# VH-VL binders against Uncharacterized FAD-binding protein C1783.01: the designs that were tried, part 24

Target 1, 263 residues: Uncharacterized FAD-binding protein C1783.01, of Schizosaccharomyces pombe (q9us28r162to424)
Amino acid sequence: YGIFAAPILDVRVLTNPGAVKRTYNLCLDISKYPLLEGKDWKIGGSFGIMPPNSDAEVLHLAHLLKIPQHELYVTKVLRTNGGRWPTIWGEDKPRCLYTSLYHIFKWCSDFISKPPTKSLIRLLAEHTLNPVEKSVLLALSDFRQDESYCRICTQSCVTLPDILEAFPSCHPPVDHLISALPQLMPRWYSISNDPSLANKRLEMAFTVQEYHSPNGQSRTGICTGFLEDLALAFLKARHDGSLANKKFTVPMFRGVQQNPFAK
Below, E stands for the ipSAE of ESMFold2; O stands for the ipSAE of ESMFold2 at other seeds; V2 stands for 0.75 times the mean of E and O plus 0.25 times the DockQ between their complexes.

## First folded at step 10 (VH-VL; framework fv_ozuriftamab)

Design h6 (from g6 with heavy chain Y104R, light chain R92Q; at its last look DockQ between E and O 0.96; V2 from the best seeds 0.70)
Fold by ESMFold2, look of step 10:
Structure h6 (fold): chain C 263 residues (1-263), chain A 122 residues (1-122), chain B 106 residues (1-106)
Amino acid sequence: as target 1 above (263 residues)
Amino acid sequence: EVQLVQSGAEVKKPGESLRISCKGSGYTFTEYYMHWVRQAPGQGLEWMGGISPNSGGTGYNQKFKGRVTISADKSISTAYLQWSSLKASDTAMYYCARSHDLGREQNWFDPWGQGTLVTVSS
Amino acid sequence: AIQLTQSPSSLSASVGDRVTITCSATQSLSYMHWYLQKPGQSPQLLIYLGSDRASGVPDRFSGSGSGTDFTLKISRVEAEDVGVYYCMQSYQYPWTFGQGTKVEIK
């Protein structure tokens, strides 16, 4: 069960006029999905989507880390102090990766959906040159006191980019940073149709998840934001008559369902 | 040619009911949303609400909710804006306008109706 | 609701002048839509999806911008360009317009 790039066959907007929540339906082509012998798709079953970070977020992070854009894309040896590589199913161990920083930040690292841990903030503090900035980061990373961390980082939905913006003298080694960041995790969705009756098509609906940034502006969840961006691009291309010149795919895989019963 | 043709100007007294209409032609009426936009004398444009003629689903700007009813009759490609009890402050030009439904930010009004002037006076 | 503020509120231009109208949003957006309401007429679509011209709109009109700041430009204004210009967002309901920019030709 590898990650499959499912082509988008159709998008429907399910949002009614005046609605606050935005909802879409995607129709995916799963005709080429490599099913194991005897397995099939079932209505009400599950599948996972591996949402990447947006290019804008990756480039923004690289800017904040002072990585030149040309170096972002160079394939080279990158060292980690742990984590499950290259996928979330790999062994949790230190590794040397032969890849680019772009690929790691795009597909592997979660630097948006969660506030930085105290351990990550401690790493940032150890690599911060301005003594006032360092003192603030050390206070936030204090494992013995949670009040400042909860108020500033968790309650305000602070991300790693937000911290790097606020502390411009912070220059962590990239290898250490990558090892300290959590990996992007799949998001699970239910199959809303019977693909055996629907000519190997999979339909799913999603509602865009919205949150507020520290300055009160709207942010979207990584997966539903990614899906909405694809849906919008597909709808625009269909309207403009350019759909045949473009390829829209969703990185997905058939799920092993979690046991729904309590243990 | 896609056209939206609205009913004629109305002069009413406070408390009276009114229904104005907008007839679409030159396109498949049920494939697009229809909206109503208000322009008070000498003022700017305000979105009042809209309808999906296919499903009948409606939505309203909170400012006008409970003051007006939006409806459509898809068999004659016509949308309606209705008041059960007019106020003098309802004096305005009312436009219907068509939009696509292409998701967030990707909707605009094209075309607009010619407008229906509603005058409500004592 | 997303508020849109246009600048200037009015202007007077001579034929051939370059005209710039701005629209500021209270929230980050990717696209702005623009309408022209000529005297005594209903509004008409001018620019959609930030920069695309509606059918029949001459190339002297251009739209640009992203984030919170958007611009409509007329490179060489003509007498027929008189009217009130409105920006509009369709990011979220209620959809909203700017307060309008009145352009007069002298």
Scores: ipSAE 0.627, ipTM 0.850, lowest interface PAE 1.3, mean pLDDT 86
Fold by ESMFold2 at other seeds, look of step 12:
Structure h6 (fold): chain C 263 residues (1-263), chain A 122 residues (1-122), chain B 106 residues (1-106)
Amino acid sequence: as target 1 above (263 residues)
Amino acid sequence: EVQLVQSGAEVKKPGESLRISCKGSGYTFTEYYMHWVRQAPGQGLEWMGGISPNSGGTGYNQKFKGRVTISADKSISTAYLQWSSLKASDTAMYYCARSHDLGREQNWFDPWGQGTLVTVSS
Amino acid sequence: AIQLTQSPSSLSASVGDRVTITCSATQSLSYMHWYLQKPGQSPQLLIYLGSDRASGVPDRFSGSGSGTDFTLKISRVEAEDVGVYYCMQSYQYPWTFGQGTKVEIK
């Protein structure tokens, strides 16, 4: 599967004053999308967006894992115990990857949108030095009882970075951590216009998904937060007259109405 | 040149209705939001609500919801703030202010109207 | 609602002084917007998007900050700078202002 960097042609703000949620419309240039012979875009079809984690979240995770900045970007051999690397379409098996920790955390690992699994929390407990902290992590990872896990991890929208902040004596090996993290998955959107080759444009609307962290701070979903950041940068660049000097793209791919997880 | 011109000062009694206006000129009225901001005597600024003149969509600060109605007539580039029943506590200066439509955190008021003083006294 | 607290509430400065006004938010923000209301006038935009000066605003005015703490500075105050200064956020409705900082020139 090839991911296409679709240029943003236009952004419209659909949000009304006083609105609780923010909504935007994106217009994407698909004129150069590599279509297979005999295939074309269809009204009402779908497409996928592969949202990266933000650089701020990647750097924050690296800080919590005590990874030196220079080491984050170095290309090296990284070994996994399983998963579908480097893409979600690969065979689920152990692999040797020739990449950087930055690339893995930026594009491949989902450490934000899903609560840590109990197996991940057990890995963290195994590498936690403080006995009180370790006891809490062991209780959260107890497969026989779900009450603490549901209340703390799922209902409070806890992420891996939140756990690492709360448990500073936790120092998991990075290769084990990467093997235990879920992979980033595409987000699917409907095409709202006729994007035929003659039009060469794809329009879509999205509403920013917001929630509050355990600390009460506002957070956004990975994909809609990523899309909003692009939209805001585009709107600012258009307003200040710098749009021609900048490139705004959305990493996307055409959906053929096949469920990629049915295979 | 972008200008917002408001209707003149008003002296009213409690229970009376009132509609004040704000006429925009020098720009495309439907491309920007219009807002109303209240300043009670000797006090600071409070956002009351706003309107998208293009869609007609409105929103209100909960403090003023049900107390005022915001509307616009895009054919004459005019926004309105209306009370059905004034109270003495409505005595204040009322400003209209234009904002951009640039998404989260990227909106500010420029320009402001000259203000409409509303005095409500028995 | 996001609340903004300005400090100081008032100050008196001599021409040529450096003036610093702070604005603290109850939530993390990327940008603050600043207005001046001169005596008897409507508010006017000074700084938008944290640090950008509005048209016609002299370079003695500067804005900075992120997160919860934001600052407006006047490097060398002039007599015409008298009035009440307000910070404003447009992250979340209702949009809110600080309580104001009154600046007098002695």
Scores: ipSAE 0.656, ipTM 0.867, lowest interface PAE 1.4, mean pLDDT 87
ESMFold2 (binder alone), look of step 10: mean pLDDT 94; pTM 0.958
ESMFold2 at other seeds, look of step 10: ipSAE 0.576; ipTM 0.830
ESMFold2, look of step 12: ipSAE 0.602; ipTM 0.844
ESMFold2 (binder alone), look of step 12: mean pLDDT 93; pTM 0.958
ESMFold2, look of step 14: ipSAE 0.578; ipTM 0.836
ESMFold2 (binder alone), look of step 14: mean pLDDT 93; pTM 0.959
ESMFold2 at other seeds, look of step 14: ipSAE 0.654; ipTM 0.865

## First folded at step 12 (VH-VL; framework fv_ozuriftamab)

Design i1 (from h6 with light chain Y91L; at its last look DockQ between E and O 0.94; V2 from the best seeds 0.00; counts 0 for: pae O 2.6 > 2)
Fold by ESMFold2 at other seeds, look of step 12:
Structure i1 (fold): chain C 263 residues (1-263), chain A 122 residues (1-122), chain B 106 residues (1-106)
Amino acid sequence: as target 1 above (263 residues)
Amino acid sequence: EVQLVQSGAEVKKPGESLRISCKGSGYTFTEYYMHWVRQAPGQGLEWMGGISPNSGGTGYNQKFKGRVTISADKSISTAYLQWSSLKASDTAMYYCARSHDLGREQNWFDPWGQGTLVTVSS
Amino acid sequence: AIQLTQSPSSLSASVGDRVTITCSATQSLSYMHWYLQKPGQSPQLLIYLGSDRASGVPDRFSGSGSGTDFTLKISRVEAEDVGVYYCMQSLQYPWTFGQGTKVEIK
């Protein structure tokens, strides 16, 4: 509810030879966006994108949690102890969801973009069998001092999968884990054109965010990585002549449009 | 047919300037990138830099930055590689090569020019 | 910069032999591109996007691989296949080539 699947009409590569960063322009079809009465799109306004986690990240997490492929996709009742389900606009309350673990990890849980909280690390420690591993996790989750947590988790861009890799005896119950994980949040972008002059088409530019994991390997941000994957597939399909039989969409929603005299 | 035709071989002395050219035909020149690749005698291939003829934006391999200038004249579909002061170590074969840009890893060189041999000695 | 290392550096093959050339990268890639430089000629595209053959390239040439290890295979080498083979990555500027694999026909 409230998320529009905007078709991609065009992609332009804005990156020049030799550039360190990769930059793209997307042209989105917003002609069918359900606008409330009296609202319109304005130049310089904003919109949000709701990026999913990649299938590779979801399958990797499932592997680390020892979830069999069969169980990952089974639709079942999942209980939460809080959070704004199914979207960030819902009330923060416990719920019973009828869905799959795949859907939750794909669209709803943020296990990549932020380091785990101390509360989450404490949960992991409580479910860690190896006593050496457990003592390390307890030290990281110690609320009385932040130095080890800041050095290891926040400054090194550690994620939940990184911790599960490093602590193989950690086996948290999946229901507890889902309740403790933050939800995926939208990413905000500016409208770079006047959609009324462009036949209800919205243009936006983005630069791929990259960072290094604790192992030194390059990773992309969830949203700009998702957008780049769509852009690459679109460009390849256009090059191959297969564009007409494929659909590329961006899950998005309209933001607040600036009133020039409100400030 | 898409073709890249380069200027002829050059024999130069150290300290001289030089500009070599690469003319593209059979395609829309501004829709593709143009690159320069060197091959020293008996050696492999080395990317020097490239240009977007549409925007004029350039980028260089750090090894050659400040030593060469890449430019293009889109009105005549021609790219250039130039030195202000040649060294003997600049003796090599220089190729221009076209790439499209389909993002990230989806780029390759096709076609290549015939090459321009630059000899710098004495 | 991403370094590409080819193996072998040279080989001698008889007509009809199967030839395998490998290219190892210092960083994970999705695609490798391959070129042939015949004696006295400029390089020409053989394989792009890991496995797609360029126009006019016979089907005895094939490319495969992912991650850090990629291969080019010639299923039945011909006399015209003589030259130096290069792999290339376009993930990150500067774009880089392997050192080359010289193929001679005996």
Scores: ipSAE 0.481, ipTM 0.782, lowest interface PAE 2.6, mean pLDDT 86
Fold by ESMFold2, look of step 12:
Structure i1 (fold): chain C 263 residues (1-263), chain A 122 residues (1-122), chain B 106 residues (1-106)
Amino acid sequence: as target 1 above (263 residues)
Amino acid sequence: EVQLVQSGAEVKKPGESLRISCKGSGYTFTEYYMHWVRQAPGQGLEWMGGISPNSGGTGYNQKFKGRVTISADKSISTAYLQWSSLKASDTAMYYCARSHDLGREQNWFDPWGQGTLVTVSS
Amino acid sequence: AIQLTQSPSSLSASVGDRVTITCSATQSLSYMHWYLQKPGQSPQLLIYLGSDRASGVPDRFSGSGSGTDFTLKISRVEAEDVGVYYCMQSLQYPWTFGQGTKVEIK
């Protein structure tokens, strides 16, 4: 299948007063979803959402990488050493991508939800000018010295932007960086209603996943943060009467595995 | 016209129970949260807690938890604030206030009730 | 809980003066909400979502700010603007108010 831009029909806030976590219900229009002949949606089935990174995070990364704003958006040839670019369905191979850095960082690269791999940290060390900064990065990337990496990178929820901030002399080539970054992966959700073609809508609930960065700043999971941003904008637009002037869509696709007891 | 009308002023003794009410009109009662805000004499505003009238779910400021009970009867569009045993320190003006249900940070109080003065003295 | 601190705690202004009230938060916010409590009355919504005026609120009132620092301004104070002004956050329960800014007209 391809990725379908499902319009949001409705949003409900499920959060009670005093709650620590925030929960929402989304209702999506799947009336135009391209189904294969003879296939239909099933109760209890699943679907995937392909969440983008936020514009704020993309612009912040571009700033840290010293990418001028005009260069960020121009379409150009980008070369990769491997991976399934730009989507998880592509072949794992080196590529020449004809796209923008914005598109890659927005839709394809996961530089927030996972700590940098040791391989990525080795790349960063190779392109770090300050000798003290380089020695720290080399130590973090040394697979023989696992304790520092675990304490600093995995347990403290360190991201690529955090490393670039902490190591200002680090200037990796962008082509090498995008080849080394993990790809954004879909997030899977259960369908909570009967989404058959006769109903033409799909309902799902989500709870916002939150954690804190090393400097104490609050962060959300990529998918639930993306969904919350859409939900908040939808609710605000409905409240102020501007809903008809705006378009809210969720990039989604039908799951191939379905609950065998549902149908 | 959206209105919140509260029950009248109360004069009580320590140890007595009390239930005050807030009736909403001019809107769909179950589509909004209802909250209680206290203002001690000469003092500022404190959020006490709130209720989702649709689900009955409540939450309380820790300062007032166990001291008060918030409830609602959606069939008559009315929220309640209740004490089982009043203290002199409960002397305050109590407001109900409606909030929108628009998600994180997108909530404010509009309208407010006229207030119920509760005086607790021996 | 998120604490909000207003400055000044009180002020005295003449009709036509520009008044500025600040609200400082212990945690970063996107939106501040503002209320006016006139003498002997319930609080009333003045500004919501940082800068949106409530129904019937004149354009001499404006709200601004982000992060931890927020401002309410009255461009030309009127006699009817007397009362206590409160900021409020709705990011995190318990929702909290500033301690208030008493505005007197002289």
Scores: ipSAE 0.517, ipTM 0.798, lowest interface PAE 2.3, mean pLDDT 86
ESMFold2 (binder alone), look of step 12: mean pLDDT 94; pTM 0.959

Design i2 (from h6 with light chain S30R; at its last look DockQ between E and O 0.97; V2 from the best seeds 0.70)
Fold by ESMFold2 at other seeds, look of step 12:
Structure i2 (fold): chain C 263 residues (1-263), chain A 122 residues (1-122), chain B 106 residues (1-106)
Amino acid sequence: as target 1 above (263 residues)
Amino acid sequence: EVQLVQSGAEVKKPGESLRISCKGSGYTFTEYYMHWVRQAPGQGLEWMGGISPNSGGTGYNQKFKGRVTISADKSISTAYLQWSSLKASDTAMYYCARSHDLGREQNWFDPWGQGTLVTVSS
Amino acid sequence: AIQLTQSPSSLSASVGDRVTITCSATQSLRYMHWYLQKPGQSPQLLIYLGSDRASGVPDRFSGSGSGTDFTLKISRVEAEDVGVYYCMQSYQYPWTFGQGTKVEIK
């Protein structure tokens, strides 16, 4: 089993007028999903979606790391020092990967939905030239107390780009940064219909997860933001009569499948 | 042709109840949302609230919540705006307006009803 | 709620003039919608989804902008263009309108 690009058949807006939260229903075509013999879909069951980071966020991170745009797309040999990354269930071992920094940041690294770990902040501190900035990063990474880390990083929804913006003298090696970043994980959703009936369609509902950055900007969760962008584009295309000229797909998989981006 | 036809002008006293109507034609009434917009004399436009005629689900601008009730009868393709107790400050032109709901910021009003003038005075 | 501020609040133009109306939002938006209310009439849709003209709207009307600043332009004003112009956002409830821009023809 790999990741399946499920076509979107329909989008419905579930939000009543005046609602604070935005909720959508997606209808996905799973007729060509490669199920193993004897397995089938179940109502109330689950499936995973592999949401990418947006191109805007990838390009923004590349800018903050001083990666020229032309080098972002060059295929390179990347070596890991161990662990399971980029796989979800693979062996804990060093790996040699043939990929681009764009692909890694787009599909493999979670630099948005999780706050930087203390070990990542320590790496950043070790590569920070300004001594005032370095002392702040060392304090945030201090494992002996958690108060400032929790208040600043977890409660305030701080991301790696936010840290890099706030600490302009921080210049971590990109290879070390990639090794320290969390893996971009699937998001799990419940099936709202019974696709085992000969419809071969999967319906799911999602509510857009919104939060505010430290500077007050509204942000969405990676997966629900990605899904909303697809939903909006689908709805607009259907309204203006261009739907037949466009392809809208959701990268998804059933059950406990291996990470499709592993070896 | 898509049309929204509203009930006629009303002259009322403070404390009286009132229901005004908006009848949609030329489209499938339950496939769209219906909204009410107020325009006080010499002033701009204010969204009051809306309804999904299919589900009956309603939402209100907090400014008008508890002051008005929005409802619909899908069997006759008609939406309603109703006051239980009018105030002089309710003197305004009231428009119904249809919208798609195509998701965040992809919604606009087209068409609008002709308006219902409500005058509340002693 | 998202506030929309139009500029100017009123203007007087001669036939053939170019008119520019701006709408500033308190939050970043992708799309603005525009309406014209001619004297004694209901509002009418002019521009939706930022730049799309409603049916029957002549091409002298154009909309543009993103972020917090949006514009409506009339390339050559005609006598029939008198009225009050409103911008509207549907980014979040409550949906809100600008305060209006009154356009008069001299």
Scores: ipSAE 0.611, ipTM 0.845, lowest interface PAE 1.6, mean pLDDT 86
Fold by ESMFold2, look of step 12:
Structure i2 (fold): chain C 263 residues (1-263), chain A 122 residues (1-122), chain B 106 residues (1-106)
Amino acid sequence: as target 1 above (263 residues)
Amino acid sequence: EVQLVQSGAEVKKPGESLRISCKGSGYTFTEYYMHWVRQAPGQGLEWMGGISPNSGGTGYNQKFKGRVTISADKSISTAYLQWSSLKASDTAMYYCARSHDLGREQNWFDPWGQGTLVTVSS
Amino acid sequence: AIQLTQSPSSLSASVGDRVTITCSATQSLRYMHWYLQKPGQSPQLLIYLGSDRASGVPDRFSGSGSGTDFTLKISRVEAEDVGVYYCMQSYQYPWTFGQGTKVEIK
């Protein structure tokens, strides 16, 4: 699939006063989306959004890994022996990649939305100097699926940055870490309007997904947090009269287009 | 000129009902939220709740939920705050205030009404 | 609910003094909004979105801060600046105000 940068045409706040959850409506311009011949957008169909990690999260991870800011943005040559890394739809072949650590952490690696895998935790344990810290990480990586992993990593919403903070003697090589991290996955949304009747405009509503980190801080899901940040910036720009000087786009692609009457 | 004009001061006894009003002018009433803010004598400001006049959707601070009703009549650009049974502790200044709907933390009150003093005493 | 604590609770200033009012939140916020309630009047907007001045507000008023700590400053106080100053958050319902800072002019 090709990623299309869909311009935001409008944002509406759907949240009533006193609401616990926040909900927004986005109107996207899909008039220039490259459709294959014979394909169409349908009400009730799906589309995917490829959410980046926030810059704050990327910079925080880089700090924990002791990557200097200038090195984060330098274009590097990475050679692979196969696979589709760094994306889920890349070609499965050896290749030479010209990219930066920033780009990889921003767009390709999922270090936030999923708990670290046991395989990743084992890698971390192998590069942990403190024996007590190492033994804890080894226990968490035990494939027998004990309650400790579920309680600490999944139910407490632990992320890779949280582990790096908690285990300061853990110093994984960055290239090994990148190879072990899961790829960022798209998030799927339903088309809420009929774009063929609405001049190639796609409307969608989303509710911000919130959870609490181990230290009690409120966190948002990667995609709905990304979408909210865009929505807020759009609304502020429209209020300030600066909308024409700014670009707001959603990286998206067409999914399965299910005809509601085909069921 | 955007203005919020509230109904006049009220003196009531405990157990009586009361409805106070806030009329908006100089703007499109249904494009903004309307809120009620309470200030007890010598005290600070408390958000009581608000309404989306377009949808009629309301929300309340839990402290006041069940004790007051917020409503609006968009045909006359007017919001209401109503008690079915007043208590002496309801003695306060009540302000209406308009807010934008610009999403999380991007909302503030501008303008405010002139206030309605409600006095409840036996 | 997010609690806002203002400091000081009251102060007395002379015309021309610099006044600083702080507002501390129980969780991280991006923006604070500020109001002045002059004696016998309803509150009026001073600063919104952290640092933007409302229409008609003199440039001697400024707002700053992020995270949990926010500040309102009056660079040179005038006699008309007397009243109670309130901070407010609209991050999470219920929206809440600080307890107020009373400013008196000597």
Scores: ipSAE 0.607, ipTM 0.847, lowest interface PAE 1.7, mean pLDDT 87
ESMFold2 (binder alone), look of step 12: mean pLDDT 93; pTM 0.958

